# VHH binders against Methionine aminopeptidase (map): the designs that were tried, part 2

Target 1, 301 residues: Methionine aminopeptidase (map), of Saccharolobus solfataricus (p95963)
Amino acid sequence: MTEDELNKLLLAGKIAAKARDEVSLDVKASAKVLDICEEVESIIIENKAFPSFPCNISINSEAAHYSPTINDEKRIPEGAVVKLDLGAHIDGFISDTAITISLDSRYQRLLDASKTALEAAITNFKAGLSIGEIGRVIEKVIRAQGYKPIRNLGGHLIRRYELHAGVFIPNVYERGLGVIQSDSVYAIEPFATDGGGEVVEGKSITIYSLKNPNIKGLSSRENELIDFIYTRFNYLPFSERWLKEFSTNVDELRNNIKNLVKKGALRGYPILIEIKKGVVSQFEHTVIVKGDSIIVSTKSL

## First folded at step 1 (VHH)

Design a10 (framework vhh_gocatamig_d2)
Fold by ESMFold2-Fast, scan of step 1:
Structure a10 (fold): chain B 301 residues (1-301), chain A 122 residues (1-122)
Amino acid sequence: as target 1 above (301 residues)
Amino acid sequence: EVQLVESGGGLVQPGGSLTLSCAASGSIFSIYALAWYRQAPGKKRELVAGITSGGETVYMDSVKGRFTISRDNAKNSVYLQMNSLRAEDTAVYYCAASEYYGSGSYFEYDYWGQGTLVTVSS
């Protein structure tokens, strides 16, 4: 990892942390999820970065993957437990972070469970350690608070223009996941729940990424959309809201996206819902491993 | 891009044994992480056992020492050897596969079989 690369990672982390901390103050009952995520994304852009993926707002038993749609009318319910998940990149050098905001004080212990698990995971994070041991630490902390970790969610290795780079950081002990590497960037993201401890896919898809730009038999318009996507987002996840410059016709845009997913050109990310409809909390930081040093790029300033 | 077909389920007495097999067709099998899940009537689906592309295994606590997961890359198959079966092991058993690209916020099993019923009863 060069010094220039490290500086871009650190700056992306600071920008994401700023957007997270400022916009979290606006997470209130009746607030529009669209307004919250547009505010996150605008702060990132005004600080000369780009979102590394669309702002996610996941409520109660939703664990991940809800980003508001064009003209989205969804509002935060009273008493909601809200996961705000966002990231920034500079020239493909990525940050990824999340916090949970509870509008119901009865869930404070659930929030503390995933928050303290994240702190414990970071404290134990070092090059040469088995990745499964991080899962053991996370599971122990969450279960000690009387909650379940979500076993099929976890953190991930991050590479340039690759949000999810093929290494899984579990929330429970697992064998065979490899060893934490020096000169590497990881997201660590414990999830805790009062439910069953597993997520299932819901029906809504609001986040997409480019999967295969070289599918044959596409129309000229479909190829233009793929070129637009690749130029602006590379292989990073994107929202239909970010395609307004390509088309102002919402129905045409949605039909084109649906067809490209069906043809294998795009990947869709279904919302993830706790299997027993339990309430979910999540906290997440991006961690840079540099020799014996562990740098939390997304920590509050 | 992979299809999974389970077999080997059936009726067995308590204390008996069954071997479940899952055959994969389509994509390159050796890169996949594989798992057996089960779902009992009125209960939620749960992970029984998993095996990585490198052959490392994980088991739910109640089946440790009784069940063994294994894979055969040459036959594009994964197996669950179930010994000392109990009435509470009664469930539909599902084979699942993932390329294990590390899907970031979730470890997703992209491919699922149709399920095979295991009934443990006298």
Scores: ipSAE 0.006, ipTM 0.203, lowest interface PAE 10.0, mean pLDDT 87

Design a11 (framework vhh_7ubx_2)
Fold by ESMFold2-Fast, scan of step 1:
Structure a11 (fold): chain B 301 residues (1-301), chain A 122 residues (1-122)
Amino acid sequence: as target 1 above (301 residues)
Amino acid sequence: QVQLVESGGGLVQPGGSLRLSCAASGFTFSDYDMTWVRQAPGKGPEWIATISSGGSTMRDDSTKGRFTISRDNAKNTLYLQMTSLKPEDTALYYCAKGSEWELLPYDAFDIRGPGTQVTVSS
């Protein structure tokens, strides 16, 4: 990677870490999820970056993929275990990070399980190591605490304007996943649960991305929305909340999004819920592999 | 510069077999997960199978006993072996670069090719 590319990755990491650490202090019972995510996204923009995906707030048995909707009234419950997952990009150079905040001290061991698994994974992360061995490390740490890793979630390779670039970093031991490459960027994201150790799709979809901008048979308005999405977000995930400049008519936006998903122009990301409704914890950092060193771009300042 | 070209489709009788191919260029094929997706007339896209860069496979439960995904990194080619084909397997089949493991099963594709038509009819 070039020095300019590295500098953009590092800056995106710092901005995401700043937003994460500052806004996590506002995660409390009765807080609106909309207010929390708008604060995250505002900090990122004020620091001259863009969100790499919509701020996610996943509560209790929700593992991933809830971002607040327009005029969302959802509030954080008393005693909640809250995953705050966010990222920034500069010119497509991406950071991705998450922490879990517990409002109930009885879940501290569950949080420690995924947190210490992330720390162990980073300590063992190096070019030339089998990717499956990272899954082994994560699995052993989580199971030693009496919890299950979520087997069908994991980290991922990151490329420019490509949040999930086709290489999976497992949370359990797996053979045949290849080796960690130098000059590469990865998200490492252990998930731990007191449930069954697997997620299923829920009914709610609040996050979307462009899948195919060249679908035939679209209306002029649908093509305008596709152009708007591509110019502002490329193929990165986005929220309906970010489409206000395209239309202030919420029903029009939602109908257009639904139709574009049906026609294959957009993908939707359903919320992911633990299969037995177990509580989920998650911690995540972005790591840059450069020669023999790794750099945690999203570490606290 | 990513280019994906599917082939191997056609008309086949119920109970028959087909092998689909996807020729990839414009990226380092061996570094990426690859996915097969299908779209039946009047339906949305349906995820079929993903194979990781390291060779691990995930398949949809409804087809995993009949369909097998594989890859040949020396040829930059992805394959789908289909057996015991049924009329409901009639669809446009296309390959896609990448996999979003967090977003499986129906979001497990990134960039897709133009597809190859499979018609199962007597």
Scores: ipSAE 0.000, ipTM 0.179, lowest interface PAE 16.0, mean pLDDT 87

Design a12 (framework vhh_8h5u_2)
Fold by ESMFold2-Fast, scan of step 1:
Structure a12 (fold): chain B 301 residues (1-301), chain A 124 residues (1-124)
Amino acid sequence: as target 1 above (301 residues)
Amino acid sequence: EVQVVESGGGLVQPGGSLRLSCAASGFTFDYSSYAMGWYRQAPGNQHERVAIISSGGSTNYPDSVKGRFTISRDNAKNTGYLQMNSLKSEDTAVYYCAAEYSSGWYGEDYFDYWGQGTQVTVSS
């Protein structure tokens, strides 16, 4: 990678870490999830970056993929275990990070399991190492603490305007995943649970991305929406909340999104729920592999 | 409707070559957002990634096939390929083509479009 590209990656990481660390202090019982995510996204924009995906707030057995909707009234429950997952980009150079906040001290060990697994994964992360060995490290650390890793979630290679660039960083040992490459960017994201160790799709969809901008037979308005999405977000995930400048009519937006998903122009991301409704914890950093150096771009300021 | 259909499987002797094809309909590989992968499953084994190509053209291979297999795509034909050289008996498996946007949140089990599989048998 060039010096300019590295600088954009580092700045995107710093901005995401700032938003994460500041807004995590507002995660309290009865707080609106909408207010929390709007604050995250506002901090990112105020610092001259853009969200790389909508702020996710996943509660208890929800592992991923809940972002608040327009006028969302959902509130943080008493005693909740909350995953705050967010990212920033500058000109498509992406950061991705997450922390878990527990409002119930009885879950501290569950949080420690995924947090220490992330630390162990980063310590062992180097160019030339088999990717499956990172999964082995994560699994060992989580299981040693009496929890299960979530086997069908994990980290990923990141490329410019590609949040998930086709390489999976597992939370359990897997063969056939290749080796960690130099001059590359990865998200490492252990998930731990007191449940079954697997997620299933729920029915709620609050996050979307452009899938096929060249579907034929769309209305003029549908084509205008696709052009708006591509111009603003490229192929990165987006929220209906970010389409306000296209239309202030919520019913119009929702009908258009639903129809475009049905026609294959947009991808929806269903919420992911632990298979036995176990509580889920997650920690995540973006790491830059540059020669022999491992740079954690999303480390706390 | 989006579909991927594998072809090119068959019986080959050890040391031989095969090229698998993955014909896509309902979308095109002209869009830089599509990632494509090849996976295999042999009797008694877990599902295993064989090759992946990202929307940006980066490729990744496990050590078991690295240097022997090459993944590619031909946008003009709307077709992805897996070139398999120096085939070994342990390469015997059903091979699956998978396709998705590279901007997905989680791993290979979550590819949007999977083919029905094509059998590759390496024996003398």
Scores: ipSAE 0.000, ipTM 0.189, lowest interface PAE 14.6, mean pLDDT 86

Design a13 (framework vhh_7d4b_2)
Fold by ESMFold2-Fast, scan of step 1:
Formats: C-alpha cells, sequence, structure tokens
Structure a13 (fold): chain B 301 residues (1-301), chain A 122 residues (1-122)
C-alpha cells in the first residue's frame, strides 16, 4: 500500500462516516427512504467522492440490498429497526460502513449484540490471525446476548474498484478461509437476529453491477448502456437512480436492465430477508491492516 | 439441518469424463446459489463453478471453461458437475457448497459437503 493509496482510503472512510452520522439523525417514522438515501449520496458527492455502492436502507427482517428506486414512495414504519449501509470511494479506493437505528426500544439489546460483536472483532483483528477466528469472536458475542448471528452473511476483503474481492469474513466460526493479510482492507459486518440466523433471497432487485461487458448479440442501445455503466461505475454496484443521464424514460431503463441481467451482462442483487422474518441488526466498519496497525477508516470523528 | 452429500468421484485416465452430484437437504434448495470447489494437496481451496438458484446464471474458473458444466435439478434438490476432458491437474477433493448471496462469484460459502476425491492418473 502506497501513502497516496492510504490517504485515499482514509478520506473515503471519513466521508462515509460523515454521511452515515449526519443522515442517521433523519431516520424517523414516516421519512421517505428515497430522501434518506439521496441525502447520503449527496453528502458523499459534495465532499468530492462517489458512492461505492447505492445507499441501502433495510427495514426489520430485510438484512441487505434494498436501495430506493426512481420515485420510490416507501416510508419508514413506526417502530422500525433500520439498517443504513453506505460507502464512498475516491478513484476506486473504497469505504463501506453501516449502522442500525431502532425506533422501538424493545430492540436495543438486538442492536447491542451486533455493535459489541463488531467492537470485539476489531479488537481481535490482526495480520496472521485465522479469518475463522474472527467469526468465532463474532458468534460468541452475539450468542451471549441471546441472539443468532446471520451465518450466510459477513464481511469481505476490499480491493480497488472491488467491493467484494474474494475473501469472506464470517459471522460464525469457519475453517479454510485463510489468514488476515497486512496491506489489506476489510469490511467487518456482524449481523444479529431474533430469527433463524440465515437470509434468503427475496424477489425484488434494486441494486446491480456489471458482470460481463463483452456479451455478444446485444442491441446497440444495450451496448450503449453497458458502456455508460462501465465508464461511470466500473464493476461497482449501482442503482437505476444513477442512470438518469442515460435515459429519463423509466420503463426503457427498467426493461434494458432486466434484459441485461437475463443475458448475463449485469448482476442483480436480490433483497436479502431473514429466513424466519426475524428482526435484523447490523454494524459495519472498514478496517485497514498496515503492518501491526489496525486503522478503522470509517470511525466517527 | 443443512446437509450436502457429494457422489461420483473416482479414479480415471486423462481425457475421460466424470459427473459429480451433490444432494442437498434441510433448506429450500432453489432459494440458494450453489458452487463446486476443489482443493489439491498443499494448495488453497478454489472455486470451480457456481450456479444461481434458478439456474439462469453460471460462472466458471478459467482453467475449466469449455470442459466442465455445472447444472442443477431443483425438483430433485441436486446439483451436478459434468467434467469432460479431465487432466492430471484436475486431481483434487471436490466440495459441494451453498453460496451466500452478497456476491456469488466470490465464493462466499456457508455450508460444505464432506468432499469427493477425483484422481486423474495414468
Amino acid sequence: as target 1 above (301 residues)
Amino acid sequence: QVQLVESGGGVVQPGRSLRLSCAASGFTFDDYAMGWYRQAPGKQRELVASISGSGGSTNYADSVKGRFTISRDNSKNTMYLQMNSLKPEDTAVYYCARETYYDILTGYSDYWGQGTQVTVSS
């Protein structure tokens, strides 16, 4: 890792933390999810970064992958448990962070479970440690609070323009995942639930990424959309909301996206829902491992 | 309880074919992406192929493209790996895995089978 690369990672972390901390105060019953995520994304852009993925705002049993759609009318319910998950990048150097806000005091212990698991994971995070041992730490903390970790979600290695770079940081003990490397960037993201401890795919897809820009047999308009996506987002996840400059015709956009997913040019990320419809909490930080130092790039100032 | 049980491994000569099967139980099979991984002695576990829950999307390691085909039969809760034109370099223990959905191409797996040995020799 160069000094320039480190500086970009640190700045992306600070910008994401700023957006997270400021916008979390606007998470209230009746607030539009679209307004919340547009505010997050605007703060990131105002600070000379770009969103590394669309703001996710997941409610109750939704664990991940809901980003508001164009003209989304969804509002935060009374008593909701809301996961706000966001990130920033500068020239592809990525930050990723999440916080849970509960509008119902009955769920405070559920929030504490994933929050203290994140703190314990970071405390134990070091180069040379088996990745499965981080999962052991997270699982122990969450179960001690009377909840289940979500076993099929977890953190991940981050690389330039790669949000998920092929290494999984589990929320339960698991063998064969390798060791934490120096000069590496990881997202650590415990999920806790009062449900079954697994997520399943819902049918709704609101987040996409480029999978294969070289698919043959596409229309000229489909190829233009792929070029637009690659130029602006590389392989990072994006929202239909960010394609306004390509087309203001919502039906055209949605049909083109749907066809490109079916043809294998785009990846869709289905909404992830707790298997028993249990309530889900999540906290997440990006950590930079540099020699013996662990730097939490997304911590509050 | 989630269980994944592999079958179909064995010893074959170079150029021959094997078909591996993975029988899944304890979960709604078509809600999950599935993958095949392999591990040769002294090497890291690597993703060989993955398939989406519907079967509509597949991904392959470069070393096996054009030779291996992943498929699934959701009515039987079974995933397959058809391995053609086998090479000595394909010798490994092959594992069936259930994939996490944050990114199926990165090989985030939460449940594993016991493994089945494939040996391509002589």
Scores: ipSAE 0.000, ipTM 0.255, lowest interface PAE 11.7, mean pLDDT 89

Design a14 (framework vhh_7ocj_1)
Fold by ESMFold2-Fast, scan of step 1:
Structure a14 (fold): chain B 301 residues (1-301), chain A 121 residues (1-121)
Amino acid sequence: as target 1 above (301 residues)
Amino acid sequence: QVQLVESGGGLVQAGGSLRLSCAASGFTFSSYDMGWYRQAPGKQRELVAAITSGGSTRYGDFVKGRFTISRGNAKNTVYLQMNSLSVEDTAVYYCAADFGEMASYTDYDYWGQGTQVTVSS
């Protein structure tokens, strides 16, 4: 990686960490999910970056993929365990980070499980190490605290304008995943739960990405929306909230999005819910592997 | 023209093994995530196993430890090795291909026609 590329990755990490740490203080019972995520996204933009994906706020048994909708009225419940998951990019050089905030002190051990698993994973993260061994470390730490890792979620290789670049970093031991490569960027994201240790797809979809911009049989308006999406977001995930410059008609936007998902032009990301409705905790950092060095780009300032 | 052609299904006795193959054509196979899904009568289609373009694998809880997914990029083929089969594994097995993140189980780019697996007691 060039010095310019490294500097963009580091700055994207710093901006995401700033937004995460500042806005996490506003995660309180009765707070609007929409206000929290709009504040995250505003901090990223005012610092001259763009969100690499919509701010996610996932509550209790929701593990991932809830971003607030236009005029969303959802509020943080009393005693909630809240995952705040966000990222920034500069010219497609991506950061991705998450923390869990508990409003119920009885879940502190569940938070400690995924947090210490992330710390252990980073300590062991080295070019040439089998990726499955990171999963072994994460699983051992989480199970030692009496919880289960979520087996079908994990970290991922990151490339320019590519949030998930085809390499999976598991939360359990797995063979055949390859080795950690130098000159590469990874998200490491342990999930711990008091439930079954698997997620299933729920019915709600609030996050989308461009999947295929070249399908036939689209209306003129559908093609205009595809062009708008590609121009503003490339293949990165986006929220309907970010489409206001295309149309202020919410029903038109939602209908077009639904039809484009059905036709295979867009990918929808259903909310992911723990299989037994167990409470989920998550912590995540982006790490840059540079020769023999590991740089945690999203660490607190 | 994109095609996914499944083979290797059939009748097998409980405790036996089958190896499913899915031959892909009409797209750059090595760039696609591949998956195996199954659907039993009266049930929804469910993920059995997935393998990313980079070789990372994911399994459904009910098959973990018994089934193995692999890919041969030189042959444009994805495989599912099924061991210790039970009558509960009886279903139509579908091959699927997706370009990008595997976050949705219902909206893969391409699907095969399916191959029947029947496990007798």
Scores: ipSAE 0.000, ipTM 0.243, lowest interface PAE 10.3, mean pLDDT 88

Design a15 (framework vhh_ozoralizumab_d1)
Fold by ESMFold2-Fast, scan of step 1:
Structure a15 (fold): chain B 301 residues (1-301), chain A 123 residues (1-123)
Amino acid sequence: as target 1 above (301 residues)
Amino acid sequence: EVQLVESGGGLVQPGGSLRLSCAASGFTFSNYAMYWVRQAPGKGLEWVSEISSSGGSTKYPDSVKGRFTISRDNAKNTLYLQMNSLRPEDTAVYYCAAGDYEKYWGSDEFDYRGQGTLVTVSS
């Protein structure tokens, strides 16, 4: 990792933390999810970065993978537990962070469980440590608070233009995951629930990424859309909301996306829902491992 | 060392039934979604069934829906596929595989997969 690369990672973290902390104050009953995520993305762009993935806003038993759609009318319910998950990048140097806001005081202990687990994980995070030991720490903290960790979700290695770079940071103990490396960037993201401790895929897909730009047999219009996506987003996840410059016809856009997913050119990310419909909390930071130093790039200022 | 060992394949007549098993070791089986995938002679891999880590959710493509049932026993680290009303087009090598929902953000590869068991449906 060069000093210039480190500076870009730190700035991306600072921008994401700023957007997270400012916009979290607007998470209230009746607020439009579209307004919240467009404000997040606007702050990132105004600060000379780009979103590393679409702002996710997941409510109650939704754990991940809901980003507002074009003209989305969804509003935050009374008493909601809301996960706000966002990130920024500068030249592909990525930050990723999340916070849970509860509008119902009965869930404060659930929020404390995942927040304290994140703090414990960061405290124990060191080059050379087995990755499975981080999962052990997270699981122990969450279970001690009377909740279950979500075992099939976790953090991940981050590389340039690669949000999930093939190394999983578990929320429970797991063998064979390797060791934490120096000069590496990780997202650490504990999930806690009062449900079953596992997510399943729902039916809604609102987030996509480029999977294979070289699929044969595509129409000219489909190839134009692939070129548009690659040029603007690389292989990073994107929202249909970010494709308005390509087409203002929402039905055409959605049909093209659906067809490209079917043909294997795009990947769709189904919404993830707790298996027993339990309420989910999540907190997340991006951590830079630099020699013996652990730097939380997304910490509040 | 991670190991997935499939068994239960064999020759069966159309309309018959087979039960496949997959014995898992070397990883925390209960933390992984499990899959059955198959490869017919001269064809690519086809997804056959998916089961969540607890066994509480299952998914099937239309080609096998209503005929195949996936299940798991987390206490025994074993995955099963009950195959009923078998058809000649079900002839394939069947593999069990393990994957994680979070890894689907940027990966379409299974974390682990077995050596396979051959199922032949022929009269």
Scores: ipSAE 0.007, ipTM 0.394, lowest interface PAE 8.7, mean pLDDT 89

Design a16 (framework vhh_gocatamig_d2)
Fold by ESMFold2-Fast, scan of step 1:
Structure a16 (fold): chain B 301 residues (1-301), chain A 121 residues (1-121)
Amino acid sequence: as target 1 above (301 residues)
Amino acid sequence: EVQLVESGGGLVQPGGSLTLSCAASGFTFSSYALAWYRQAPGKKRELVAGISSGGSTVYMDSVKGRFTISRDNAKNSVYLQMNSLRAEDTAVYYCATEGDYRYGWSEYDYWGQGTLVTVSS
């Protein structure tokens, strides 16, 4: 990686950490999830970056993939355990970070489990180490506190304009995942639960990305929407909330998105729910591996 | 980890031929569809050819009759034979596979690093 690329990664990390830390203070019972995510995304844009994906707010047994919709009225419940997951990019150089906020002191130990696992994973993270050994560290820390790691979720390699670039950082020991590479960027994201330790897909989809911009047989309007998406977001995930400049007709937007997913032009990301509806906690940082240095780009300021 | 490593690109004259190779590891290769995509500067990434686990193929119109996709499950490899190359075929070519949900959240089919094909006199 070049010095210019490193500087963009570091700045994207700083901006995401700022948005995370400031907005996490507004996570409280009765707050609108829409207001929280619009505040996150506004801070990122005001600091001259763009969201690398829509702000996610996942509550209780929801682990991931809920971003508020247009005119979303959902509010944070009393006693909720809330995962706030967000990221920024500068010219496609990406940061990705998450924090869990509990409004119920009963769940503090569950939060400590994934937080401590993230700290242990980062301490052990180095070029040349088997990726499966990071999963071993995470699993050991979470299980020692009486919880289960979520085995089918994990961290990932990040590349320019590629949020999830095909290398999986597990939350349990797993063979055959390769070794940590120098000059690489990874998200490390332990998930802990009091449930079964696995997620399943729900039916709600609120996050999308461009999959194939050259599907044949699309209407003129559908092709215009694809062009708009590519120009604004490239292949990064996006929210219907970010399409208001294309159309103010919510029903038209939703019907077009649904049809483009069915035709294979767009990918939808179903909400992920713990298999036994256990409560889920998550913490996440982006780490840059440069030689024998490990730089946590999303650490608190 | 899912790894895709492309090779075989280079400079070729119009009307020439190249064979691209993609070596895959980290997943049960025979169970997944594989595809070749390309991206030229200033243009959107586009599907060039795809091959299913059962061997069914699909091609974009501009390459039909010129390009052939094939797979070798014993070698965990997919190939793109490119004949009658034209200036408009100049692009970085990417190998892709559809990852399942257990491999983590994938934006684009576990893309490889790409291999540059330049068609020029």
Scores: ipSAE 0.013, ipTM 0.337, lowest interface PAE 8.2, mean pLDDT 88

Design a17 (framework vhh_7ubx_2)
Fold by ESMFold2-Fast, scan of step 1:
Structure a17 (fold): chain B 301 residues (1-301), chain A 122 residues (1-122)
Amino acid sequence: as target 1 above (301 residues)
Amino acid sequence: QVQLVESGGGLVQPGGSLRLSCAASGFTFSNYAMTWVRQAPGKGPEWIATISSGGYTMRDDSTKGRFTISRDNAKNTLYLQMTSLKPEDTALYYCAADEGYHFMGSYEYDYRGPGTQVTVSS
C-alpha cells in the first residue's frame, strides 16, 4: 500500500462517515427512503468522491440490498429498525460503513449487540490472527446479549474497484478462512437478530453490477448500456437511479437491465431477509491493516 | 463415512465449457457451505467459489465472470459451470465442505474430494 493509496482510503472513509452521521439524523417515521439515500449520495458527491455502492436502507427483517428505485414512494414505518449502509470511493479506493437506527426503544439491546460486537472485533483485529477468531468474538458478544448472529452474512476483503474481494469475515466461528493480512482493507459487519440467524433471498432486485461486458449477441442499445455502466461504475454495484443520463425512459431502462441480467452481462443482488422474519441490526466499519497498525477509516470524528 | 466425489473434468479446447459435479454422501449436505478449489501443476491451491447452506455465493475475482457455483440439495450435489476456458484454467479441481452454514474463502476444510482434472489445450 502506498501513502497515496492510504490517503485515498482514509478520505473515502471520512466522507462516508460524514454522510452516515449527518443523514442518520433524518431517519424518522414517514421519511421517504428515496430522500434519505439521495441525501447520502449527494453528500458523497459534493465532497468529491463517488458512492462505492448504492445507499442501502433496510427495514426490520430486511438485512441488506434494498436501495430505492426511480420515483420510489416507500416510507419508513412507525417503530422501524432501519439499517443505513453506504460507502464512498476515490479512484476505486473504497469505504463501506453501516449503522442501525431504531425508532422503537424495545430494540435497544438488539442494536447494542451488533454495535458491541463490532467494537470487540476491531479491538481483536490484527495481522496474523485467524479470520475465524474474529467470528468467534462476534458470536460470543451477540449471543451473550440473547440474540443470534446472522451466520451467512459477514464482512469481506476490499480491493481497488472490488467491494467483495473473495475473503469472508464471519459473524460466527469458522475454520480454514486464512489469516488477516497486513497491507489489506477489510469491512467488519456484525449482524444480530431475534430470528433464526440466517438470511434468504427475496424476489426484489434493486442493485446491480457488471458481470461480463463481452457477451455475444447483444443489441446495439444493450452494448451502449454496458459501455455506459463500465465507464461510470467499473465493476462496482449501481442503482437504476444512476442511469438517467443513459435514458429517461424508465420502462426502456428496466427492460434493458432485466435482459442483461438474464443474458449474464449484469449481476443482480436480491434483497436479503431474515429466515424467520426476525428484526435485524447491523453496524459496520472499514478497517485498514498497515503493519502493526489498525486504522478504522469510517470512525466518527 | 464422508465422501466427496468430483466428476466432469476432461480435455477441452480454449473457449470451451465444462460442468463439474461433486456428489456428497455421509453428512447432511444441506447444512454445509460448499467450496470449489483448484490446484495447477507446481502451484499452491487457489480458492474459486463458495456457496453457503442458504445459497449465497462468494467467488474469486479472476474467474467470477466465467464460473458459476450452484447446488442441488435434493440431489446432494455441488456444481461448477465453467465457460470461456483458458489454458491458465488447467488444474485439478476439488470440492470441499465445511461446517458453519455460510461463506468460506479458504482451501483448508473439514472434508475435500480427490479432485477432477481439467486440461485446456489445443
Scores: ipSAE 0.011, ipTM 0.200, lowest interface PAE 9.4, mean pLDDT 87

Design a18 (framework vhh_8h5u_2)
Fold by ESMFold2-Fast, scan of step 1:
Structure a18 (fold): chain B 301 residues (1-301), chain A 124 residues (1-124)
Amino acid sequence: as target 1 above (301 residues)
Amino acid sequence: EVQVVESGGGLVQPGGSLRLSCAASGSIFSESIYAMGWYRQAPGNQHERVAIITSGGSTNYPDSVKGRFTISRDNAKNTGYLQMNSLKSEDTAVYYCAAPSEYGYRLSDEYDYWGQGTQVTVSS
């Protein structure tokens, strides 16, 4: 990792933490999810970074993958448990972070479970340690609080312009995942629930990424959209909200996106919902491993 | 290294039953993710999902097969199963066993590990 690369990773982390901490204060009953996410993304851009993925607002039993759509009218319910998940990048050097805000005091222990698990995971995080041992630490902490970890969600290795770079950091013990590497960047993201401890795919898809730009049989307009996506977002996840410069016709955009997913050019990310409709909490930091040093790039100031 | 092999297909009359097996060499469930699924493709159609099972035993089915198909797995044997009951002519397809490799999101319709498929024909 060069000094310049490290500085970009640290700055991306600082910007994401700033957006997270400032906008979390606006998470209140009746607030529009669209307004919250546009504010997050605006703060990132004003600080000369770009969102590494669309701001996610996941409510109650939704664990991940809801980003507001064009003209989204969704509002935060009374007593909601809200996951705010966001990230920034500078020249492809990525940060990724999340917090849970509860508008219902009855869920404070559920929030503490995933928050304490994140703290414990970071404390034990070091080059050469088996990745499965981080899962063991997370599971132990969450279960000690009387909750279940979500076993089919977890953290991930991050590389330049790659949000998910092929290594999984589990929330339960698992063999065969390799060891934590030096000169590497990881997201660590415990999920805790009062439900079954597993997510399933819901029906809504609001987040997409480029999967294969070389699909045969696309129309000229479809190829233009693929080129637009690649030049602006690379392989990073994006929202339909970010495509308004390509077309202001919402129905045209949505039809083109659906067709490109069907043809295998784009990947859609369905919302993830706890299997028993249990309430989900999540906390997440980006961690830089450099020699014997562990640096939390997304920590609050 | 990892191979996925389907078996158990065949010709059956409407209303009949078949049990499909998916045997994996290596550690497909631990090398990839916590989930495995069954997909099918009839001539002229795209692949469609018919069942998913996670390592914790949770299952998901589309309405077209719900109540008729049951997915299960034996992690100790690296084997998954699909029990198909009350078969209809529209169930005629090649059936594939698949496991996703997407990290950070362990329940996906996109799979890296696919078998060759096993033919199921429902005809009288």
Scores: ipSAE 0.014, ipTM 0.238, lowest interface PAE 8.1, mean pLDDT 86

